VH-VL binders against Uncharacterized protein AF_1118. Designs and how they scored, part 25

Target 1, 158 residues: Uncharacterized protein AF_1118, of Archaeoglobus fulgidus (o29147)
Amino acid sequence: EDFSMDAEQLAVVLLKNTISNLEMSNKFVEILDNSGSDSVYQNLWGVIYGALAVMAVNNEVTTALLDEVSKSQELSSKVGDAINSLGENSTVVFGDVNGSKGLTLILRKESEVLQNGSYPYSDNETLSEAYARVVAEFTSRSVDFIVKLFSKIDEAWV
Key: E = the ipSAE of ESMFold2; O = the ipSAE of OpenDDE; V2 = 0.75 times the mean of E and O plus 0.25 times the DockQ between their complexes.

## First folded at step 6 (VH-VL)

Design S28 (from S23 with heavy chain G99Q H100G T102E G106S S107G G108K S109T H110Y F111M Y113V; framework fv_rolinsatamab)
Fold by ESMFold2-Fast, scan of step 6:
Structure S28 (fold): chain C 158 residues (1-158), chain A 124 residues (1-124), chain B 107 residues (1-107)
Amino acid sequence: as target 1 above (158 residues)
Amino acid sequence: EVQLVQSGAEVKKPGSSVKVSCKASGGTFSSYAMSWVRQAPGQGLEWIGGIIPIFGTANYNQKFKDRATLTVDKSTSTAYMELSSLRSEDTAVYYCARQGSEYWYSGKTYMDVWGQGTLVTVSS
Amino acid sequence: DIQMTQSPSSVSASVGDRVTITCKASQSISSYVAWYQQKPGKSPKLLIYAASSLQSGVPSRFSDSGSGTDFTLTISSLQPEDFATYFCQQSYSTPRTFGGGTKVEIK
């Protein structure tokens, strides 16, 4: 299992269903449960899946974004750039604090939990290295995910 | 129940390289980090490095950094350790071991499943 | 790197004896130590990990204690199958480091 395949599954859910936050949270929990207990990778997957789930379930932000983006590919590029930046710039583009802040809050919460005893994120990494990689990978995949999602925006889900 | 099966014993000349394989079966390969640990005859355990299959990230004990290469083949659920520029001091049993953690969100790990070991003998 | 110093190097004990093995970390590792048993010619086997969690299938006579820098593995009543070398490992940070091992010989 790679993250590209997981992002495509979330894109299908986003396109076909407008799911409540609780329903997507349940799916996220199910994905983590299916990964097995005591998995070093599960905590990295958890952060990434959590971030993607937040993006998928902010339906009003996503719908408003899709509506604006449907006007041109230039807007899709701008949205991708904003997501890649995260934080302040993404918040401005989305016009809603939930989207980009949701991702930031999830990553911060996980970072705080992992700081219990200052543990490395995995055997092969320090917490800082793992966090930076997760943020970079999420950013990269978010751009790829959004580009793929909006590739046929003129044939969009609506 | 997961099992790790390693390749067979090797006898190598000084200056050569060796590549040991570790095939996982009966469990999830990509969901766990894989460490490599060696033990010289009658000695203790020494960590060589570890690799995270889903990310391809490998980190090494500095003692081995310039000579060890850790890789994985996800399609065959197999991890590999290559050690180059072999010296007589590298004679040891080499183990692969799976890393578990106490909580799904925790990076503090222990080695819960071990391969049977591969004896590498470096002789002149 | 965190250094793990283990003592004693060896101990001879009779069946039924209480055996204690000590492990000292060069810096605080909270409670994140793991203990392994290795029988002659075999791979190490996980006994105990983090916060005194006993691995599934390990007899209750094995226990550990300690926090910060000083840790102890205790075998409350030594059995013939406990003949082995025991190693501690810090689970706190990379690189992972092991103690030098303690050989337990049953008289």
Scores: ipSAE 0.000, ipTM 0.488, lowest interface PAE 16.1, mean pLDDT 65

Design S29 (from S23 with heavy chain G99H H100T T102G Y103F W104Y Y105W G106D G108K S109G H110Y; framework fv_rolinsatamab)
Fold by ESMFold2-Fast, scan of step 6:
Structure S29 (fold): chain C 158 residues (1-158), chain A 124 residues (1-124), chain B 107 residues (1-107)
Amino acid sequence: as target 1 above (158 residues)
Amino acid sequence: EVQLVQSGAEVKKPGSSVKVSCKASGGTFSSYAMSWVRQAPGQGLEWIGGIIPIFGTANYNQKFKDRATLTVDKSTSTAYMELSSLRSEDTAVYYCARHTSGFYWDSKGYFDYWGQGTLVTVSS
Amino acid sequence: DIQMTQSPSSVSASVGDRVTITCKASQSISSYVAWYQQKPGKSPKLLIYAASSLQSGVPSRFSDSGSGTDFTLTISSLQPEDFATYFCQQSYSTPRTFGGGTKVEIK
């Protein structure tokens, strides 16, 4: 819900969060700036698919995300295929892209790492319950982000 | 017609390096990912790695990651594979192959065009 | 890594025969399998990809079936030009992996 940036800005933020290589980020911006041809749109789709695959690198988050996508019929083939093509060396840093919600997650193939322990937990809530709620929120936000990203790309490309 | 033309056969000594080229023509070079696949005489196919020409980024089969280097020269529409620390078991035909996708990790990417192959023989 | 196990390793067949080649993945790969034909001394050629999609110019006697872990390539009526080695390949994940190959030989 804190994702108030447009699709192009969100894609750039996602790419920068997944790639420490400045050249890759610059190439993505060049692709976005170079308009007017089918090859540009095809390359943009490929970069977006790659970024989404990197975002869903963790097995637990990937499974939860695939389950949510299967319930959202329109996106199953696009998002599922992108996630399934993910390479083992990918890492994604996920946080509140529009601010400082006090929660940052690092997604890696072996684990999802919660970096910020400052998320508000109730004294009456178990650690497992709190973590499950945080994971559910992250998964829901990831699906929403992907839906918004593809809708904007469809508007520009199709 | 898309064509991939590879460099000629090489004979190398153990411990040396080899660099094979693959020149593309008849299509848009930067729009498609390129992979390298080898085949020992009379044996099956083994994927070495893939490269995304638009970014110049490569990824490798873990078996080859410490010895293989994939590069591209977009100005000449040429892809290169360098394999170092050669052993006798590296004797094989090495193929470049074009993906139907711009990205080697794309599940919908298949090898639609292949180079003619380069025989690399490693012998003392 | 996903292992692709291909059987049989060779088949002796006559022109007009139906030939079936099987490929089994060590884990589910959905429909992300491709089939290649390789003639002696030549590069592999893409025949079929993503289950039932024939590559342009490939004869209709070639067909593919299967999903998940079990896949089959069928040549409905073998022709002289079909004597070759056939390979399956998964494109579901990296590294890309191939079956061991099936040599279709003249009886």
Scores: ipSAE 0.000, ipTM 0.495, lowest interface PAE 13.2, mean pLDDT 66

Design S3 (from S1 with heavy chain S100K Y104G G105Y K106N; framework fv_rolinsatamab; at its last look DockQ between E and O 0.20; V2 from the best seeds 0.00; counts 0 for: pae E 16.1 > 2, off the site)
Fold by ESMFold2, look of step 7:
Structure S3 (fold): chain C 158 residues (1-158), chain A 121 residues (1-121), chain B 107 residues (1-107)
Amino acid sequence: as target 1 above (158 residues)
Amino acid sequence: EVQLVQSGAEVKKPGSSVKVSCKASGGTFSSYAMSWVRQAPGQGLEWIGGIIPIFGTANYNQKFKDRATLTVDKSTSTAYMELSSLRSEDTAVYYCARGKYSWGYNYFDYWGQGTLVTVSS
Amino acid sequence: DIQMTQSPSSVSASVGDRVTITCKASQGISSYVAWYQQKPGKSPKLLIYAASTLQSGVPSRFSDSGSGTDFTLTISSLQPEDFATYFCQQHNSYPLTFGGGTKVEIK
C-alpha cells in the first residue's frame, strides 16, 4: 500500500483547498460589508491576520503578500510573535530553506504549479486562473472594506 | 482581449536615460507580471526584469539592476521601464510582455509591439 | 544564470520538410522550457510551454521533447508560414534566459 503523493500533486490539492477557502472568505467579507455592525470592526483584524497566516503556510504567492504586510512594524511584530508562540515545532513542520522537504517543498511546488502548469480547477478555469480571480477579488474587497472602516471612524470624530 | 501598446521609438545619446511605456487594455492588470525583454539588432532575447503591479516590487536581471527601474501606474494600467547610463550596446527593440498566468514571470503570451531605442552619438 | 545554447543557428528547409531545433541548458531545468516563434518585424509568439503544452491556436505539427538539460522543438511538416526564427526559454529559475535563436529559411 502506498500512502505517498508526490509533492506536485499535493500542492495542487492544497491550492484547490486554498482557493475554496478564499472564495468563502470573500463571501464573509461581503456579509460583513452588509452588516453595518461596529463590533465587526474590532474583530476584523484577527480574521484577516488568521487568513494571511494560514495562506503563508500553503502558498508562495501568499508568502509574498504577507511579506508586503510585514512592512508595517506593528503587523510584522504581531506576526513574528504569533509564529514564535506556535512553538519550537515549526521547523519540523516547515522543513528546510532549500525547499527539498516539508512545507517549504510544498510551497515551492505550489509556486511551480501556478507558474508552469495548466492544471484544471473547473471545466472553464485552470487552477492559475481561479487563484488569480479569487486573490484579485479578495484584495479588492479588503481594500474597499478598510476604506469603509476608516470612513466610519472619521464620522465618529466629527 | 488583452492588448499591450508601447510608446514610440527613441533616439538617445550615450550617457542619457530612456523611459518606455506599455499601456495594457483588456483583462486584469494588477495581478499579472509585466516583464521587459530586449532584442538587439540581429540578436536574441534578453530578459531585463518584471513587476507585478499589485505588489509594486520589481524583480531584476542582475545584469541590469543598477541601471533599470521598473514601475507601474495602476490607475492608467501602464508599466514603465527606465534604463539609465545608455551605451551604444543598449540599442535594441524593447518589449513589454505579460505572463500567461497571474503571479508569475514564467512565459509570456501577450507582447507589446516593441519600442526601438537607438543610442548613437 | 542558466545558459541556453540553441542549435543550429540557422537551417535551410523546403515546405514539407521535418525541422528539428535543439536547446541545451547549462544545468538541469526539469521540463521548464517554453518555445517562441518570431517573424521579421514582429514580436515573439508563444508556441509551447510547461511540459510540452501547446498554446491555443498553434498547429499540431509543432511539438517538443526532452527533460533535464536537452530539449528539442520539432516541426513535422514545414509550412510556408513557419519560416521564422525560433527561441527556447527556460523558466526554472531567475533570471529568465533565452536561447540564441534558430532561423528557419527557404532552401
Scores: ipSAE 0.000, ipTM 0.484, lowest interface PAE 16.1, mean pLDDT 71
Fold by OpenDDE, look of step 7:
Formats: sequence, C-alpha cells, structure tokens
Structure S3 (fold): chain C 158 residues (1-158), chain A 121 residues (1-121), chain B 107 residues (1-107)
Amino acid sequence: as target 1 above (158 residues)
Amino acid sequence: EVQLVQSGAEVKKPGSSVKVSCKASGGTFSSYAMSWVRQAPGQGLEWIGGIIPIFGTANYNQKFKDRATLTVDKSTSTAYMELSSLRSEDTAVYYCARGKYSWGYNYFDYWGQGTLVTVSS
Amino acid sequence: DIQMTQSPSSVSASVGDRVTITCKASQGISSYVAWYQQKPGKSPKLLIYAASTLQSGVPSRFSDSGSGTDFTLTISSLQPEDFATYFCQQHNSYPLTFGGGTKVEIK
C-alpha cells in the first residue's frame, strides 16, 4: 500500500481491510459453529474472544457507526464478559475507551471517514454499507455462538 | 423488485398517537435500514429516523427523538413508525424508504406509497 | 444540522430546454448529495446519489455537479415526463436533510 496518502485515505484503506477481515471472521465463526465439536470452543476461545471483542470495544469513538449498527444489550453484555476474560491483554490489543491505542485507535480514525461520507467499497456497495453488512452478519451469527462459547468457558479454563 | 407498502390514511386528534406500518417485499429486509420521511402539504421532505431491522435500534432526528418510535417485525418484513403527542404541524404524508449505502440509510432507493396523517381537533 | 437551500423554488421551461437546479449546503458536505424526482401524488424517486452516480434506469440527461457546499442538478434536454418537483438531499451526516424542492413547470 501507498502510505503517502492523507489520513483520510489511509482510514479508507484500513476500513477496507477491516471489512475484509470481518468477512473472514464471519466465515470462521460459521465454520466453528457448524463443527459440532465442544473442543473447538474450549481450545479456540482466545481467538474467538478476540474477534468478538472488536465489537465490544466499540464505544464513543465509533458512536456514529454504533448509531447505525446498534448491538443487542444481551450480545453486548456477553461480549463484555469476553473482554474481561482477556484481562490486561484486552487493553493492549483492543485499546481503551479513549481510543488512544490498539484497535480503538484504528477505529477512531476509521470512524472519522465513516462520519463524513459514503466511500466506495465495491461496485455494489460503499464502505459504510459493507461495514454495516458484515457487522450485522457477525452479530446475527454470534448470538448462538456466544451462548455455546460461554457454556464451555469454565471447561476451557480448568 | 423491492416494494414497500404502507398502511392507510389516518385521522388523529391532537395529543394522540399514530402508528404507521410499512411492509417490504421483493428483496432483503433485515440488513437494510428503513427510514421514515414526512412531507407536509406543499412542503419539502423531513427525515424522521431510521432503523436497521437486524439490530432493532433506531437512529432518530433529534427533532423527533422524544416522540417517534421506530420498530420492526422481521418475521413479516414490516417496519413501524409511531409518533406520539401529535400536533397539527404533524399533518403530513409519511413515507417509509429503504436506505442504501453510507451508513445503510443515507439515501433512499425505494419508497412506500406514503401514508397521510391528518391531525385536527 | 446541515441546511440545504435549494433554488429556484420553481422554474418554467419547455421541452428540450436545459434546466439547472442548485442546492447550497450550510457547511461542507464533500460530494455526498442525492437528488430525487417527485410527481404529484407520488413518492420521491431517486435519480442520483453519491459521487454523481445515476440510479439504475435514470436517463443520462440527468447529471449533477458540485463539491463542498454548492451543488447543481442539470437536465440537459427536458422531456415531457420530466415535469415534476426535484429535491436535493445531503447524506454526509445525520440528521439527513433535504432541500426545499424545485418545481419544474411547463412554460
């Protein structure tokens, strides 16, 4: 990638990458959910928690997005537990409420782009539309998955 | 082709509430936001708010945040707008409109036929 | 809120005429303006959206231009079916807001 671009253009690139990653994550969750193996939830909970925490760490920095992509209270609560489980690593990896580090910093920059227009993602949809789409799909897929995950969390940490 | 069909005209007294429905067909419902836009007689268009069915939480124009309530029934692909504490100034044709692109409902590619809500004493 | 000031409120024109409608935003909104056509008793119809993209099925005689605060919808050669009211709308930020409309009437 060309990093000589301005901050806004960089944010667009980052958003495209995030959307792509979330699409992959959605597929991953689907595969895991269909595996039918309890051991998957026990052995891969760390990776799963990380992916879910991306949504949980969305706060005022991504308020514009959250206004459009609101999460259920139940899902938010469950994902919150995942963040707590990540402990100290959650702050390093996903950042803090101020968006000063980690993923929240990136999200803050991306939010600036999302708040000020419709940037193209593909011939069929914009970045914001694509982002909303993948988040919606992720949310939809994660409800049952989270239940399964948390049902095995005690076993995973024994 | 996407089609949005709204409920019929309403006549209401000041202080009452009205609930308008909008049934979507011919396309996806859950992942696209449904917005509500009204138009007073001979006037322009005013955005009330929007909701993405899969999430169930609406985004409102601050002007209406205290009086408007947007909901959806995903099982029937129907969106609802309830407006309370009606005033004569609320007399207008209310449209549901499917949002596309941007945040999911920044501009609108499909519209309902409109529902006239008349508020008079 | 971003106000969209549309002008003129009405314009009389003949078939074949070039019609220009302007919309001014109260603040910079990049190029994120949509245009709608509305006929009496009908719902608005999307003509153009983000970055001067024509909605599917919209004739090429419709075009828009502008960036920042000043925007223009142009009908290069007015057709009989084009007599209607046109609205601009900003989709840069919430709340979404529309222009006051321009009625294109037969001269």
Scores: ipSAE 0.006, ipTM 0.567, lowest interface PAE 11.4, mean pLDDT 81
Fold by ESMFold2-Fast, scan of step 6:
Structure S3 (fold): chain C 158 residues (1-158), chain A 121 residues (1-121), chain B 107 residues (1-107)
Amino acid sequence: as target 1 above (158 residues)
Amino acid sequence: EVQLVQSGAEVKKPGSSVKVSCKASGGTFSSYAMSWVRQAPGQGLEWIGGIIPIFGTANYNQKFKDRATLTVDKSTSTAYMELSSLRSEDTAVYYCARGKYSWGYNYFDYWGQGTLVTVSS
Amino acid sequence: DIQMTQSPSSVSASVGDRVTITCKASQGISSYVAWYQQKPGKSPKLLIYAASTLQSGVPSRFSDSGSGTDFTLTISSLQPEDFATYFCQQHNSYPLTFGGGTKVEIK
């Protein structure tokens, strides 16, 4: 297990383990084809596949890697960058949350909000620490969202 | 614009081997999955196998697994298919075809022009 | 292996005709089918993939319908450049398999 990997390297490892399964490969193409994200696909292949792989695969190895990402400021920041690089599919806003400093993360498909969260941070945290924690929390929540999305795709075709 | 340019026609004797090349231009070749598909004269299409260069993995149709070898040379953006123990039934046009996505060969958006391999005495 | 059976093997048609080609999988493949056009002496060309998505540059007269085991390619108004052989392909399971082809020829 090499947890010093960045998000793209992590994505490649996860995709290598998953892509041998044609069913999962098909689900990835379905999501990308249905997202309307040609510009994101063409410019950000590593970021798109990385984000999808981290979120979509919920096996023992992926769970262990996500747990380690949550403990690493560097990796959680890289994963956050990957999510933010999805363009119109994500938004990160720094600002006030109930009168405290905080971050608001929004995952969108076109105009539809698929998932959001507002995360205040305390005065004993640095901004860097707060960002890493928020990104790790958002990434963990996004695994459930993507798994549910895959389930909806399965329901449509059976 | 993506182009796949294959090596020229080959005439081989039964029992020999053939190695067909497929050189890619106009795209990030090393990132894209590549498959090989053959077509006997007047017949349909038959998948031989595919390789995903970024993962170093290959999948073969079991019918060809003991005779086919798929490789890539990233430095020259060239994919290769070698088929051994040739029989007259292997006479066909052999195509290289790019998977639409760099990580898979589910379906094929660009094809080479084809290489005719004739196996006869 | 999943067998893909196309019908008819050939069809004679005139310009302006509606042409339908059927593809049947030996087991369920959801919507994991693609369609190709091949003209004599040329490589196959991708027409349709991923649940009826037209490949860039393919005319809107081409469409796909179906799910599970039964799929249909429709050409709503046949044009002179459409006389070719058409193939379906499944990508539900390895090995990838193609239909036997349907030749669309002039009456």
Scores: ipSAE 0.157, ipTM 0.627, lowest interface PAE 4.5, mean pLDDT 70
ESMFold2 (binder alone), look of step 7: mean pLDDT 88; pTM 0.922

Design S30 (from S23 with heavy chain H100S S101K T102S Y103W W104F S107E G108S S109T H110A Y113I; framework fv_rolinsatamab)
Fold by ESMFold2-Fast, scan of step 6:
Structure S30 (fold): chain C 158 residues (1-158), chain A 124 residues (1-124), chain B 107 residues (1-107)
Amino acid sequence: as target 1 above (158 residues)
Amino acid sequence: EVQLVQSGAEVKKPGSSVKVSCKASGGTFSSYAMSWVRQAPGQGLEWIGGIIPIFGTANYNQKFKDRATLTVDKSTSTAYMELSSLRSEDTAVYYCARGSKSWFYGESTAFDIWGQGTLVTVSS
Amino acid sequence: DIQMTQSPSSVSASVGDRVTITCKASQSISSYVAWYQQKPGKSPKLLIYAASSLQSGVPSRFSDSGSGTDFTLTISSLQPEDFATYFCQQSYSTPRTFGGGTKVEIK
């Protein structure tokens, strides 16, 4: 095993190996192996959380790390719920793994935006473009959090 | 630090296919998107598509989807672009270019590392 | 597809001049614009990417501004090594699209 891998490379290898070793559903493996670049972003958070939950059962990550991820997901769900109570124009839902609550994103015109919890888009931006951008931004923030957690795992190995 | 080294110039007949390689050295190959961009003589830059090596998944510019195939060989850290049904209008320098962030960040991609380019000439 | 319109197509300048290149997106791309420098016979080199982030090793005389649809690359004091063609690129959506390029030529 090569422990000189950077945190992102190691995290991906651990996720794929753990999923394979635990015989995760063919759909889960298919999402990881066959998703197009655009679709990968839409499902990343759920996939990563699901893999981490499985890794926690195998003692490959600590329950404390899983708890931090769960807290992040709960916050994201609460934000989504708040936005949903106000919005009806368009939505997108991230994939959900192992019974976790789905993360819902709602897009609103700037004229209708609340300061917190809203994902505004301008009149110069199409809904499809706004979805792609917001999904990418949200996924980037969530993945950055997960990468930081995997960096803690890497630190424990050195 | 990462370098991308591409295969040499090709001369092809109309209707044939070309396959260009791009070998990465140093740094992380698998987790960064690898894109292909072409530049015809006297013209601007045109994105063909990108692939994320760890997943083997490719996304294409619709203009090229029917003719372009992006693949990777992770064991050799090499990406490939195959373009079929070549026309004289496909004469261009073809570049491979790496996304500036790993797929983990989900960021829309700028290209921070570029190959030297491969001239593909399509002539009868 | 998002169209990137770049102006001017060429500019003649002297060492020490301030050079400004403009790029306009056909729709809002937030701050997801990147700028490249290309010298004859060479591949493009990334100068600046999203949120005015200067690429490592790029001189501080290069800066950008703008958000939404209107973006500007500025070279505050042109140096001999800066004579090149410059391209903007939106990294906001697929397909990635580039501006037409601006050639900065010595006077």
Scores: ipSAE 0.005, ipTM 0.493, lowest interface PAE 12.7, mean pLDDT 68

Design S4 (framework fv_rolinsatamab)
Fold by ESMFold2-Fast, scan of step 6:
Structure S4 (fold): chain C 158 residues (1-158), chain A 122 residues (1-122), chain B 107 residues (1-107)
Amino acid sequence: as target 1 above (158 residues)
Amino acid sequence: EVQLVQSGAEVKKPGSSVKVSCKASGGTFSSYAMSWVRQAPGQGLEWIGGIIPIFGTANYNQKFKDRATLTVDKSTSTAYMELSSLRSEDTAVYYCARHPGYYYGSRPFDYWGQGTLVTVSS
Amino acid sequence: DIQMTQSPSSVSASVGDRVTITCKASQGISSYVAWYQQKPGKSPKLLIYAASTLQSGVPSRFSDSGSGTDFTLTISSLQPEDFATYFCQQHNSYPLTFGGGTKVEIK
């Protein structure tokens, strides 16, 4: 019943299993293996939650993902299904993780959050746009880009 | 401003159950994980369990797993802890507390409710 | 479970004193330690987390040090409002566990 995987192990499993590109998968593993930074590991845990959309209609998929974390062979299918269910009406998730001051927001309707705030991820980038870049270009982007995104969140919230 | 407001004090008989509420305001309820922690009079803090509202998943301290039930009502931004089969040694102040982020071990408790005194006596 | 052993259980001090409280984990927890202050009749208040980050609004006289298994909270110059009970907590592994507390009381 207890979720026993620590955040670093979960980050490695989820990132490795969701990357279609072998080169990027290898880069993720190398960075995690060589990183002595708790901040980098904790930000990668946040990236996993930030790359998942939670839809009211498909909340079972996100719940099932947590149950399947010990079964790495099945995880890529569950995460892939969650990502494929994304749309403009999806809940967008960004995580705040141990060792960082990152922002956690849930966007069921992007317009609702944007109407009431501003998002300091870059000069011309909203929270929705930052999330869309990560999700839409997951296999086309380098691991450095994903790490940079969450480092920017940490910077904005100091 | 983030606030966690808990229900009022309870006096219960041995063998009964108690359900304590924790209403969150000032922030996005589903953006944070919630834990429950108790403190017996003059004693230390003991973690009961935590719940991630967006996923509805709860994780328990094994000591309490057979008696504690953590739930949430997202529509009212309220978390609940129910403790059954009460004994006199369950007399304590029960706190709800927030973790920033979805992994409820990711950061410690940044905001706490005011506490709810539960007294178990005959 | 990771056991957090806190010492001393109480310390008598005067305003202006340097107070140190120690916390020892039964297993390595890296830097995942938080410190809380609790005044009588009140909820705990987060002081420091991830063994380096001071919570907003917390005075700079509070600091911490340590890694692995041995951790210390220091109050560099005790003020009247600092007489309270202090708890350490590990947030590395489930179940989350706390130290037994250190009561800082007037000498």
Scores: ipSAE 0.000, ipTM 0.482, lowest interface PAE 14.3, mean pLDDT 64

Design S5 (framework fv_rolinsatamab)
Fold by ESMFold2-Fast, scan of step 6:
Structure S5 (fold): chain C 158 residues (1-158), chain A 122 residues (1-122), chain B 107 residues (1-107)
Amino acid sequence: as target 1 above (158 residues)
Amino acid sequence: EVQLVQSGAEVKKPGSSVKVSCKASGGTFSSYAMSWVRQAPGQGLEWIGGIIPIFGTANYNQKFKDRATLTVDKSTSTAYMELSSLRSEDTAVYYCARGRWYSSGLYYFDYWGQGTLVTVSS
Amino acid sequence: DIQMTQSPSSVSASVGDRVTITCKASQGISSYVAWYQQKPGKSPKLLIYAASTLQSGVPSRFSDSGSGTDFTLTISSLQPEDFATYFCQQHNSYPLTFGGGTKVEIK
């Protein structure tokens, strides 16, 4: 849990995060296999929460990486190019380095909820809004998207 | 503190159905999984299924999928399990239990109801 | 399905003894195991979850060790109130499954 790392160490941790995302994909397939085709939808919340939990475990690393990237003109440009080539807005995907927007805010909230073992349902949002938000978050963090995104960042890192 | 209170004991004929209720109090209902676990006399614990109230989605153990139906009434913080086509081997204590999630794992059970004995007479 | 094999089925132990109960998963479950205590005629009570996290209010004499497929519940100094049956549960994948239980008899 030491985030005072050099660029090479951050790149290694980024690759480990990619492996964690593959583990999430395997768990998704396992849940679908155990559910049967006619009950796939009934397991969707468990899959979504599980995916968010895996992402939340690596939130500190994602934040540290973004912080270092924001201080380097060269790395910022390369990461920007990678995000643009994926057709995603950086705020939607990464958020800001303080975790007040986008992915980092969502991961921060999920991480807090995991400590308490409950879902992050807000008194200020409807069930439909909560569902749409969680589905959008999961879609933005699909294994394929994350693998491609991290591969481009890793390519830009050195 | 959280309490789960279940309906009373039932005696049923083979081929009939039973519906057990579980009323939650103290704490949040919608954001936790509500599961059902049974225990036949002198036997171990067997998971039947769980339901997530916020989305109304349920997961079933394949062994019970064709006979068990899990529902919730969020307005009364009450979960229900209906088991149909009862057989003598369904005689067991049925527990409701509140599920919590941890990291990339599925749920573990932090609070349990007192249990409902369902006896299926031949 | 992930099979949880628990051993021994029963143990007779004296107050003050160290008691160990083993739980083996048929495939890897990372650290997603929970342990429950059940006294005669009562509901199960959560002791430990995620292999190492002690539930609030549970005495520190209860602990778990292990990861992957092999897990051990340890009661470091058995007390009279620990007479009970203990169950492990994997919370890694569906369907959720429990071990067969271990009955601890205090004599």
Scores: ipSAE 0.000, ipTM 0.496, lowest interface PAE 15.5, mean pLDDT 68

